# Miniprotein binders against p81326, part 20

Target 1, 226 residues: p81326
Amino acid sequence: MLHFGGFIMEINHISKILEKEREEYIRNKVEEYLKQGFSKDDAVNKANQSWRTYIGHRIQDVIYNLLKKFLKDSGLKVTTDKALNNRNLPEELDKVKRLIAINYGEYLFLPDADVIVYKVENNDIKIIAIISVKNSFRERRFETTYWKLKLKESPVTSHIKVFLATPDKDNEISYKCPNGKPKKMRIILEYELDGIYFLKEDFEETEKAKHFGKIVEDIIEISKKL
Short names: E, the ipSAE of ESMFold2; O, the ipSAE of OpenDDE; V2, 0.75 times the mean of E and O plus 0.25 times the DockQ between their complexes.

## First folded at step 3 (miniprotein)

Design B7x
Fold by ESMFold2-Fast, scan of step 3:
Structure B7x (fold): chain B 226 residues (1-226), chain A 86 residues (1-86)
Amino acid sequence: as target 1 above (226 residues)
Amino acid sequence: SPEEDLEKLAEILIKYAERLIREAEKLLEEGRPEEAIEKLKDAVRWLQLALEFARKNNLDELAERIEKLIERAKELIERAEKIKES
């Protein structure tokens, strides 16, 4: 009998590595907070909050470096939302920022664009894809979907592909329910987004839900059409 | 530590590349060499990144493992190209 997420044939090795890192990180942070005078309960809570921030940034950095390395030879460039929020932007990055910013009356905001892929041709910049990196999911986790819908509304940004990259270590969107139906969040994310790329071996694969390793070839193919 | 993080990353890339190689071998058995070549080229890209990490961190044993996998993938590409041409 096959059990949802319980069969061990292709249990995710990546998820296990991240779990070990989590245990070590939390242990060290709890000790640190205790030394600062926090109670045990507060130290544990703060350590868990710190881990969520840490792992998110770590995965984002890995993805950024991988994409930058593999897309360089295809003439594609990669940047991050953190780079775009620098006050002293190079002209090229200032143009990238302007091409993905969304207008809210008297305010402009960047979408949830952890990693941005673009190309420069004849001094013109074309944004190819925005990648949102999510380590875990919470209630009302439709931020990536919201940004996709906002970008789709403008002729300037409607061509931009919006991808989600995730290890999904808690199996929140990787598999179907025991009755064979996909989880609601998986259905919504897959329907609205241009793709979901898993940083894990074992998941329910579809035309839009793929191993992260396929993102490079997919981005290159998209860039050829633009 | 940064060294442990790079080794973990290398293992992740190696495992994914090994899966691509297995998928490519199956595709070759099914008479689909063009698809096999695409998978193998992707595997080589991931393995080359893992090799770069291993070499920069003086992980000689890991680097040797990765080099053997790259060699295997390239041999399979050559075989697939010959099948495609026949």
Scores: ipSAE 0.000, ipTM 0.283, lowest interface PAE 12.1, mean pLDDT 77

Design B7y (at its last look DockQ between E and O 0.02; V2 from the best seeds 0.00; counts 0 for: pae E 7.9 > 1.5, placed apart)
Fold by ESMFold2, look of step 5:
Structure B7y (fold): chain B 226 residues (1-226), chain A 83 residues (1-83)
Amino acid sequence: as target 1 above (226 residues)
Amino acid sequence: SDLEKLAEILIKYAERLIRKAEELLEEGRPEEAIEKLKDAVRWLQLALEFARKNNLDELAERIEKLIERAKELIERAEKIKES
C-alpha cells in the first residue's frame, strides 16, 4: 500500500476553501479603511495586507489543531512559537523554549516556527520537530532553511526535524523543474529541510515532498527513534 | 464558518475511508482496513472538535456515531487479523 493510513485529499483544499472568502473580506476591509479616511489606493493595499495575515493565521490554526489532535494518542504534545513567547509561561513550556533557543551571544532567540512537536518522558522533554507554515514565498522565502541550519550547529538541537507546510497556491515550489528550468526555491528548500508537506494535490512528490496527511505518520515514526 | 466547512470535508473523507475499509475486510485484508479506519477516526475526532467549537450539537452527534462505527469495525478487523 503506497499511502498506508491515507492522506485526507480534501484537507489539501483548505486554501481554496478560504480563498472563497477573500473577495468579501477585502470588500469589507476596504470599506473600513475608507471610513478611517484612507485613500482608495491605500485602503486596497491595507486590505490586501490584512487578508494575507488573516489567511496565514487561519491555516496555522488548522494545522496546529490537526497535529495536536492526531499526535495526542501517541504521547506527543504540540505548541506554537506564539505560545512560547507568552510572558506567563508554564514550567513545561519554559523547558521547551529553552531547548530550541538559539544563542546569539548575549541574546537567545527562538527559531521562527509556527508549530513545535515534542514529547515528555520521565519528566524529560525531547523536541521532535518544528513546522513552518508558509502561505506564499514572496517574502522571507528561505527563512525556514536558515533556522534549520542554525539548529544543525549544536548537538543539542541537531536532531530536530524542520518541516515546511504550504498550500503553495501560486506554484512557487510545487515543481523542481517547471518548463525544464530548475526552480531554485524548491530545490534549495527540499535539499536543506527534512520535509515539505503540501496542502494541495498538484505538486511533484518526492521522498521529502509529500501530501500533508503524511506528516502525522512521519512525526510518529521519528519520535519512536528519539 | 471555515471550521464548520472543514469539519464537513473531514466527515466526507472519513466516510470514504470507512467504505474502503469495509471493502478491504470483505477481501480478507484486515491490516489495510485497520489502517484506513484509524485514519478515519483521527479525522473524525478533529471534525468533532470543530463541531463542538461551533456548538453544532447535531453535527457532533453525527460525528460521534461515525467514530463509534469505525471503532467497532476496527475491533472486527483485529479479530480477523489475530485469527
Scores: ipSAE 0.014, ipTM 0.254, lowest interface PAE 7.9, mean pLDDT 82
Fold by OpenDDE base, second read of step 4:
Structure B7y (fold): chain B 226 residues (1-226), chain A 83 residues (1-83)
Amino acid sequence: as target 1 above (226 residues)
Amino acid sequence: SDLEKLAEILIKYAERLIRKAEELLEEGRPEEAIEKLKDAVRWLQLALEFARKNNLDELAERIEKLIERAKELIERAEKIKES
C-alpha cells in the first residue's frame, strides 16, 4: 500500500512528460506529410491530429498497465475493448464481451471501454467497472455519459460502474464553478458517471471527483459488494 | 507486453531528464540538475519494479545502469555546488 502512494503522486507528471514530446513529434510529422505532397497547412493539421491520437493511446496504455498491476493482487482481471475486437476470443474474453454489450434491438454493440475490470468466481464472470480514458474533451465530450446511460437501461449491465480518468490538461472539468460560472461539462459528467479520476493535483475534489490514486481502492471495494 | 511498454516510456523520460541535467551542469546550474536527476531516479525505480515483477531481466539490468549513471551525476553535481 505504501509504495502505491508515492507512485500515485508521480502519475500527475505523466501528462506533462508526454506533452514535452509534442513539439518534436509535430515537427517530424509535418516533415513527413510535406514529403508526401501535402500543403503546409494540411501537414500541420494532420500532424496535430496524429499527436492527439498518439498521446491518447499512450495515456490509455499507462492507465491500463497501472490498473492491471495494482488490481492483480486482489484477484481482479483487466482487459480492453481492443482485445475484445478479435474474431477468435478465448472463452473468458468472449463472455466479458457479451456481458458489456448494449442492446439496440436487432444489434448488439460494445460501449467505448478503454479499460474493463472484471472478476472470475466459480467460472462466472462479473463485470465490475469500465474506465474511459480521455486526455482532452475537444471531441465527443459526453460520449462516456451516453454509454453509462445505455448500460443502466439493462438489468444485465446496470450494475457496471463507469469511470472517467483524465489529466484534464486544459482544465475543462477540473472545477465545477470557476469564477462563479458553472462548467456544464464537469457538472454533467460528475452527475451521470460513477466517478471522475484526475491525473493531476489542481482540481475540485468531491465525493465522485477524486485523484486517480483512489481508483484502485474504489474498484476493490465495489468488487467486494458484487 | 504492456508493462514493457510502460517501462520503456519511463526509461525514455528518465533518459531525457538525465540529458537535460547534463546540459544544466554544463551551464553551471547544478541545483536544477540535481532536481532533474532525482526525478529520473524515481521514474527509473518505478520502471525497475515493473521489470522485476514481470521477469524482464535484461530490461531490469538496463534500468539499473541508468539509475547508477543518474546517481553518479548527482554526486558530481553536489561537488560542483559545494565548490
Scores: ipSAE 0.022, ipTM 0.385, lowest interface PAE 3.8, mean pLDDT 87
Fold by ESMFold2-Fast, scan of step 3:
Structure B7y (fold): chain B 226 residues (1-226), chain A 83 residues (1-83)
Amino acid sequence: as target 1 above (226 residues)
Amino acid sequence: SDLEKLAEILIKYAERLIRKAEELLEEGRPEEAIEKLKDAVRWLQLALEFARKNNLDELAERIEKLIERAKELIERAEKIKES
């Protein structure tokens, strides 16, 4: 209880920090583009595009650090696909990498797993969940569902929960049927994935589409069943 | 049977690497063969831990023999490399 209240407060605090970072970043990038000879409107558009790329990586780091901090007391560990791509891995991370690998004939590849949650019990590793972080749905709209469907094909990986975390600033998947028109992307993502966690307040909540503040308690509950 | 299927998949990954290593040795590429064999041993060690924890005794024995085979192939490859 107290611990989950702390998580929600930390999310709110970080949201304020990120908004201040955005204002400073945009200001600096607009100045940079103006010096290159772009118009005011073009400079603003380019700065906003640059921010979208930057914030994607920043949100991934934030989510990684929050989950690492708030899952530790539950005996859960957190890593990233970037960490797993190192050639000289510690034994534990080498095992994590092998247990999430997907088979393509003579080749094995990692799924798009920005954040990976696992546990170690009796020296055995159990992968709990992977979390794909998306700041925009303009490109690679169903990439996360592709990885979910591939993981389901193998008994090694079929138990792994696949979650999407997103601020969805452009309201691309925030509602299933705005103005009575079904949104294909939202409907398919919710149907295929194990959950969507929104880093925003205004969205249509369902059993699978929740505020990001719910992710820690959901992961802990899943881990108890493994 | 589902737990046995998990171990069998990890074993199949290792067997694929061992076959590739044997092919590489025939092609006179012992360094690459050693790399594949070491990777195979890591898959087999993971499968062995799984088999032992779940009391899959027959699979554990098979995996132990396959690890021995892979290590023999590493020694053979090292000898070829030295020549």
Scores: ipSAE 0.333, ipTM 0.771, lowest interface PAE 3.4, mean pLDDT 87
ESMFold2 (binder alone), look of step 5: mean pLDDT 86; pTM 0.830
OpenDDE base, look of step 5: ipSAE 0.019; ipTM 0.398

Design B7z
Fold by ESMFold2-Fast, scan of step 3:
Structure B7z (fold): chain B 226 residues (1-226), chain A 83 residues (1-83)
Amino acid sequence: as target 1 above (226 residues)
Amino acid sequence: SDLEKLAEILIKYAERLIREAEKLLEEGRPEEAIEKLKDAVRWLQLALYFARKNNLDELAERIEKLIERAKELIERAEKIKES
């Protein structure tokens, strides 16, 4: 039996660890930049910019490990675009790579799929979901929707669910109409994507916009229908 | 059908990889040629799976011949590599 209470508990603990990690990272980076001759204000700004890059990769790793752990008992497998870029792939991962590829005339390219969930049944691979992990929406805000729309064009990939996972610390997509003003990015992302999963408590919940704690249960339900 | 068009696209991509491998062999770069050819075979095997599953016999035969050609080129490249 799956223990979803354990999943939620682990998410809560990781959130606290990442907060502590941020304070230590910023402190160390500020000291580093000060030693390089930057002013205090510049050192703080550069340290914060460095953290935004670092935490993006860190959150991807966390999500990968959590999904791998909690989907295993349901017969589901998890991989990453980084793993698929390895030169020598096992046959299974090579098939995953090819089943997610998008056509551009004489060329085939992989989408920017941070985490990929699939199943193996009767020697056939079925891709269930792609999860795009976004820490910030300042640039490339609609990249995930581009990949969703491209995947919909092919009967091979049109069934694949495309999810966004984000802490959204800057509250860029947490609410559709904060203070009565429509947030274009939130509205478009929710409309085009199959779901948005927030790594935070304070956000506007809808049928498509949920706490990250619900992602495992949702993926398992989707896989049962394939 | 859309699936037949996808198989054609995979074939075109594999044909491009085979052409690149042939050029690499002429340039004395058999290791890189083998990598391109193995990649071509994998794309063609996926296309063959789709063609067979949908009973596209003519397309399947064409894909099988391309796989055979790519494998012959791999054998040739491996002999060149052995020196």
Scores: ipSAE 0.027, ipTM 0.572, lowest interface PAE 7.8, mean pLDDT 85

Design Ba1 (at its last look DockQ between E and O 0.08; V2 from the best seeds 0.00; counts 0 for: pae E 12.1 > 1.5, placed apart)
Fold by ESMFold2-Fast, scan of step 3:
Structure Ba1 (fold): chain B 226 residues (1-226), chain A 83 residues (1-83)
Amino acid sequence: as target 1 above (226 residues)
Amino acid sequence: SDLEERAEELIEFAEYLIRLAEELLEEGRPELAIEWLKIAVRILQEALELARKNNLDELAERIEKLIERAKELIERAEKIKES
């Protein structure tokens, strides 16, 4: 029976921990900035910026480790773009690097891929998906989309799924406008990417926009077709 | 082996969560520390079951000690929280 309940339970627990920490952190920072003489709007903006700095790579690190744990059950492997930039790469990771690199004439560059999922069959490596983890869309909002469009240009990389994972705490892409139309950023990201996975409960679900708890199941199904 | 590698990966994840919980305790956030430690214990219990099922006695002993450490940290955090 394939229910992925363990992954769903863990990610829901983690999401609640992170949300509680965020609420406490922001409340305290807003109060601190107000005491320093900042306006309410400035205090809120500064508190949100402070939270992004404070939380750092924690969300990315936790997601990486959870995906590694749950995808390994299905024979899938997980790495990061940071690991692929090491000088002393094992042969397997060196092959992964070559299969995901994008050609710019004389130069080869890696996409910004926080998490890379691949499989090994008969010593052949197949890249299944890359996942970009974003805490905010204020800056670099279409960076993931750029890499998706570049990967589509090559027969070597065109099959690779590109996913976005985000808590979207600022409701930048999960918010629906009063007229019922999603924001432009949500429309563009959903159109160009293979999926958006939210680390939050309150959002409008579509075929491509799902709770992060669905990502393991989706990746396994994609891998079966490769 | 693949099984040993998998168990080591679970241990690394649990150790990351334990370090995070220790940092949160230093920051005066015992409630958050307890929640991360509960996840670490669950991961370690899965690793322990994997090690025992495959007769990896040395690895099982190492995991048992990590579970003990995580539970001691939970007890410490509970005392801080109630204070």
Scores: ipSAE 0.609, ipTM 0.854, lowest interface PAE 1.6, mean pLDDT 86
Fold by ESMFold2, look of step 5:
Structure Ba1 (fold): chain B 226 residues (1-226), chain A 83 residues (1-83)
Amino acid sequence: as target 1 above (226 residues)
Amino acid sequence: SDLEERAEELIEFAEYLIRLAEELLEEGRPELAIEWLKIAVRILQEALELARKNNLDELAERIEKLIERAKELIERAEKIKES
């Protein structure tokens, strides 16, 4: 990662850069919704939801493109849950979809996996990792943990690493024991997941909680063992 | 070479960020576009350093043109922000 030094530092701050635009974005969107005839309260709610969708998509796009571009030389391929939900899938992606699907009796569902890393060897596909991108933990706080536990239930999927990538701007999981009290959400996420990767500088670093710039190296090391 | 491939990876990512910034300018979001362009310039400067250390003159010239393009877009975005 010697070649990526400046890039790694930059990617760690992307969420902070995007948050600088929040006030202006919301103000402009409220004006747009008011012109469409929405009440002030409805316009504000819609603008805030629009921002959350916007920033989440931007972070996911950066993560997808970073992994796709920097994992090529290691024989690793990258796709997204959006690509897997298209009606007509190439054979390769159809296999990826089947390999991460969770069985609920007569129903088959995909876990919430924003970005999926896999490799192809002799026409066999091995799923390496899935990355969940979360901007906030106000809703569905432990959803990623649930999907990790479901994947562990089967020997076919139990090897799949489940990572969480987050800016965590509100410091909901940045420290294990802020103010001397254990933060249950951070402790449980770190215990159950294979890694948490922060898109910021201010957090408690551990073996599983790391700067986002480390994720490429970690994925490559994991892939060598599979 | 592996070093030339590394420089090309950095260039590809920077070009993606430039394209994203162009889309943001089209959407009337110059402040956000400027931040992406600053990231792209830093990535290109890293790629330029790699190209120069390995005497890849033609690649270095290409990277320099991309840096100039990104800086021109920053200037354009700053003017839009003032409007």
Scores: ipSAE 0.000, ipTM 0.275, lowest interface PAE 12.1, mean pLDDT 80
Fold by OpenDDE base, second read of step 4:
Structure Ba1 (fold): chain B 226 residues (1-226), chain A 83 residues (1-83)
Amino acid sequence: as target 1 above (226 residues)
Amino acid sequence: SDLEERAEELIEFAEYLIRLAEELLEEGRPELAIEWLKIAVRILQEALELARKNNLDELAERIEKLIERAKELIERAEKIKES
């Protein structure tokens, strides 16, 4: 528990640090799109979309590298959906890809899996957890929940834990009933997912809603039961 | 020991942040690089205190070298920012 004290506090700053460059980034992108012949309104919209994609990838990369590092000593491995999008995969990653695939009859599709945690024992792969990373919930608010429900439908994937990691900068899901009004999104996400991990201090903690610093311990514990 | 393990974890994370900052400098983003380097220095300072309190001199020396590296990168980033 005590191992990450100073580190845990610094994780809370990830979103704040990355957001410092937003205004400059938007300005530069607007200028770029104006030069490409877009209208001012279109340029602003495209710049904002570009920022959301950019910041999302940066947060995902940080979380991926953190998990990869802190889970290494436990013998757990970490990959991403991006790594699985290659035509030629190493045997290990090809197996991982198949073990997270969702059946749609004639087709198999992968869930959104920003981070995938798995173990290898005697050449057998066991998927432990999928972590979805969300900077904001403006788009696709329940997508992670959809994937969790789909994974539950198969005995092959039903054991896979699905976690959400977020700084929740806009306080969309930090509290269940702020001002006495239920936050539908928080309640549903907490109910359907195996855990929500916050990269911030100001949130309502519950059995399923924890600080991101607890995710490593929780994953290791789950891995021992599989 | 548990304390050595903790210190190593802190060192490893700080090293990651330093590498991230180096990449950001190459991308022409010195301001963001500086912010990550400042965090790395704080983490390493915590690890250093832990090492010193437990008389882990070799580990302390290693941490001090990393702090120095991070500070040098901050100085470099500040110069780039001013240019």
Scores: ipSAE 0.287, ipTM 0.679, lowest interface PAE 1.8, mean pLDDT 89
ESMFold2 (binder alone), look of step 5: mean pLDDT 88; pTM 0.877
OpenDDE base, look of step 5: ipSAE 0.115; ipTM 0.511

Design Ba10
Fold by ESMFold2-Fast, scan of step 3:
Structure Ba10 (fold): chain B 226 residues (1-226), chain A 83 residues (1-83)
Amino acid sequence: as target 1 above (226 residues)
Amino acid sequence: SDLEKRAEELIKFAEYLIRMAEDLLEEGRPELAIEWLKIAVRILQEALELARKNNLDELAERIEKLIERAKELIERAEKIKES
């Protein structure tokens, strides 16, 4: 079979790189906490807690940088919710923020938009996609679907694609029961969202649930229709 | 051409991996930098094969220089790791 699988495979190796980074991070943090006088058990527990905070930010950064690099030549721009929460916003980012904000009476809130893809065409800004990045689903399993449903309610935001990107290390949504049935959470997320992009190799692809390497092509295709 | 565009996409990804490795070296993490650089070399080798098969000599030369740079960074990272 003819394909350029190397590029897609290497993007999907991000999960493996992050796991090796975890091992180094935990080792260094355990050493740090031991030097501070914590017991071995407490040092391990604190290192794991620190990693949970760190990894969410790290996965988001990796995705942001990859999308920014690969979408630039297609005339697409990438930003983050962190950038939009800056006190002194450039005019362009202020417009992006206004175009994804959700109305709650007197209040406007941003959705869970870790990474945002947009384009500037004829001095007008069009939002293409919002990507929510999740490392685990234990606490906030349907948060991304809530934001998708809210965005659908407004003519300003209803066209915006909402994607989930996740390594799904614990096999929470890529797992199949012995009878071949997907988990309930996977079924609901796939049904409600515009796509799920896994940062792992060993899962069964569907129309909406794909290897992360396919996200660039999908976003470019969507942008051409807007 | 489509082939030239695909080779350029591989080059861009490899350049990103090299930048990540450089950042990791600055952070004092040579073992992780080596892993990113090895992936970059693999991707660049694939791009080089595509460029050579299509007689894209200027692109092939550019890729060869990037492979050389990545290998030099691996050597540098190995020395840092041993210190």
Scores: ipSAE 0.000, ipTM 0.238, lowest interface PAE 13.7, mean pLDDT 78

Design Ba11
Fold by ESMFold2-Fast, scan of step 3:
Structure Ba11 (fold): chain B 226 residues (1-226), chain A 83 residues (1-83)
Amino acid sequence: as target 1 above (226 residues)
Amino acid sequence: SDLEKRAEELIKFAEYLIRWAEELLEEGRPELAIEWLKIAVRILQEALELARKNNLDELAERIEKLIERAKELIERAEKIKES
């Protein structure tokens, strides 16, 4: 029996480590850039850009491995868009790729699917969810929304849940405007996507915007209805 | 086997975290390295339990060596942190 508390505890611990690592990294990089002669504002901006590069795919890889670990006991399988772009795909992964690929005339493209959750039942593949992992929203802020809308256009893919997972440490979508309304980007993302999962503690939960610790439970529940 | 594949996946995850921790030690961040190594040890302990319950002796031995390596790195990191 899978206990969701184990996943929640692990995610909470990892989130705290990442927060501490970010603070220490930024502090050290700011000091380094100041010694190189940059202004305080430039040093801070460069340090934040360096952190985004440093954390890069590390958080995505950790999330992938955690979901793979905690979903296996429920008969769910996890892969990545990177795995689907390999040559000579196993039959199972080739089927997964065909079930999520979007046609653009003579070209086929995969959606922004950092993590893909699917099940195999009676030799039939059902895609459960696609998870986009975003550390920053400076550019490509609506990329995940674009892919959600494209997937909705086909009866083959319209059932697939599209989730966003993000630490949102820069408070780009997790905090409200002074008037109490969510920021425009948050409103659009929450409206169009099936859910947003935050790897942070301090935000107001809604029906679709939740702590990342709830994602395993939610995915398992969705899979039972398919 | 499915159980053997599961254990191998846990080992790969732990190895990834150990590599990250080694990078942190090289960058002079032992406190952070210790935290990632603690997670790696927990993952490896789960893999070890899985291997032992299924009589995968060779795999269990490999996992035990990785746990030993991770614990040695924790001890090294603690000494660096205190220095």
Scores: ipSAE 0.443, ipTM 0.796, lowest interface PAE 2.6, mean pLDDT 85

Design Ba12
Fold by ESMFold2-Fast, scan of step 3:
Structure Ba12 (fold): chain B 226 residues (1-226), chain A 83 residues (1-83)
Amino acid sequence: as target 1 above (226 residues)
Amino acid sequence: SDLEKRAEELIKFAEYLIRLAEYLLEEGRPELAIEWLKIAVRILQEALELARKNNLDELAERIEKLIERAKELIERAEKIKES
C-alpha cells in the first residue's frame, strides 16, 4: 500500500539533511582551499562554487532513491539516464533506452531524463514519466521544455509525461513578478511541461505546479491509465 | 519531553539515512553511501549525548546499536569501493 504520509516525512528529513550537509561541506572545502594557499575570501568563494555543483548531483540522487523506494510496491520501476548510458545493458534497460531515445539523423540521444519511471506489463515496457531535476535555472532554463517538445513529435514517445522537480531556492519560478504576472520562465515551463514539483513549501500552487510530496500519487494514477 | 522529542527526531533522521545508504549500496554506489552514513553517525552521536545526559537508558542503547549498524555499513561500503 501507498504510505503517502511516510513519503512526506522523508522529504522533510531530506531538507534538514541538505542544510546540515551544506554547513559541513562548506567548512571542509574552505579548510581544503586554505591549505592550498588561497586567501580566506577566495577559499569561501571557491567553496560556494563547489557546493553549487555538488548539490545538483546530490538532489538528483536523493530524488531517484525516494522514487525507487516509494514506487516499488505499486509495480513501478525507476532508472536514470546515467544507467542507460552504460555500454552493455540488461535487456529490460535496453528496451527502456530504445523507447525514450530521440533520433537526430545518424545519432540517437537520450533526453535530459535524470529519473525515468516505467512499468513492465505482459513482458512489454511502458514509459510513464521522465523527471528532470534542476537545482537552478541560471544557464539551462528551457532544456527540459526542449526535450518535452521533441518527445511530443513521435507517437512512440508522445504519451510520456515530462516533469520538472526543483527546490527553486532562488525563487526563479515559484512566485509572480511585482505586477502580479508570473515570470516568463514559469509561464513557459508550466505551459509546455506536464507538471512542476517544488521541493519547498512557499510557491504559487496551480493544477500543474505542486509540492513534490504529490509526485508519487500522481505517477501511480498516470500508470493506471496506461 | 522536548528533549525526548528531539532525540527521537534525530533517531528517525539517522534511520532514514541508514536506509538510504543501504539502497545506494544495492545500486553500486558505495562512495555516496559512505557520505550519508558518516552524517548518520554524527547525528546519532548527538542523540546519544542527549539520551545519556537525561538518563534515557533504553533510548541510549537503541542509539548505540544504530551507530554500530552505520559503522558496519561504512566498513562494507569501503570494501566494495576498494574492489
Scores: ipSAE 0.000, ipTM 0.144, lowest interface PAE 15.5, mean pLDDT 78

Design Ba13
Fold by ESMFold2-Fast, scan of step 3:
Structure Ba13 (fold): chain B 226 residues (1-226), chain A 83 residues (1-83)
Amino acid sequence: as target 1 above (226 residues)
Amino acid sequence: SDLEKRAEELIKFAEYLIRLAELLLEDGRPELAIEWLKIAVRILQEALELARKNNLDELAERIEKLIERAKELIERAEKIKES
């Protein structure tokens, strides 16, 4: 069906085409909001917010469906934080939700786990990894890092791998020290997280910073050690 | 030529989107499949314009068949969505 070898190049092309269509999307949304009675400034702001949500969901859905198809033959299952918010949650997903929840005294909250990989063994669930999908880093730079640090605090969740997946189109975290100047965000994210997977060809590769095409084999290897 | 390489690149990208849409239909997501297929049609129309302007008749015919395939899948996805 889908072949892994050409995957990264085609995802890069999808991202570039969607960026080219951004102006048309925003223009149409601005017209829509203006017709609803919003001011021009409010309409532009709302249109930009709508675009950010729209493109983020598209990339997230692509990643979810690709991981679901490529991991199933290895006995691994994939779900999303959206699925865990369904009102009538199946027993299996309810267990997944409880195994990734973080304790804040009398409250339990889910991390920002856009995609979750788990396995079922002897009628027991083991969470392998959570993947945070970020299209841009301008506003929520260290959110994934915060969740990684919280998960490390509990013996129930400390084994869970936390990965970041990103096209990083603006080269915000693609290099650690471009022009000799350290990129704090890239350095901190690489240090604290278990891996960064780029949906692009051009980036500084390290043991933890890899092409997205490596994520399936890495997850399978991690699952064998659990 | 550079124009032929560009057209080939657009065709390859559109083929990937069609494949992704087929996978999304198998997973019960016709709404998202339709969206990717509409993008594929637009990309193929751009490639068709390039092929026609450069008198690449064989390539133009191939692109027209891919547009037809994508539109058939949109129709199929819309029927699934209504069910």
Scores: ipSAE 0.000, ipTM 0.121, lowest interface PAE 16.9, mean pLDDT 79

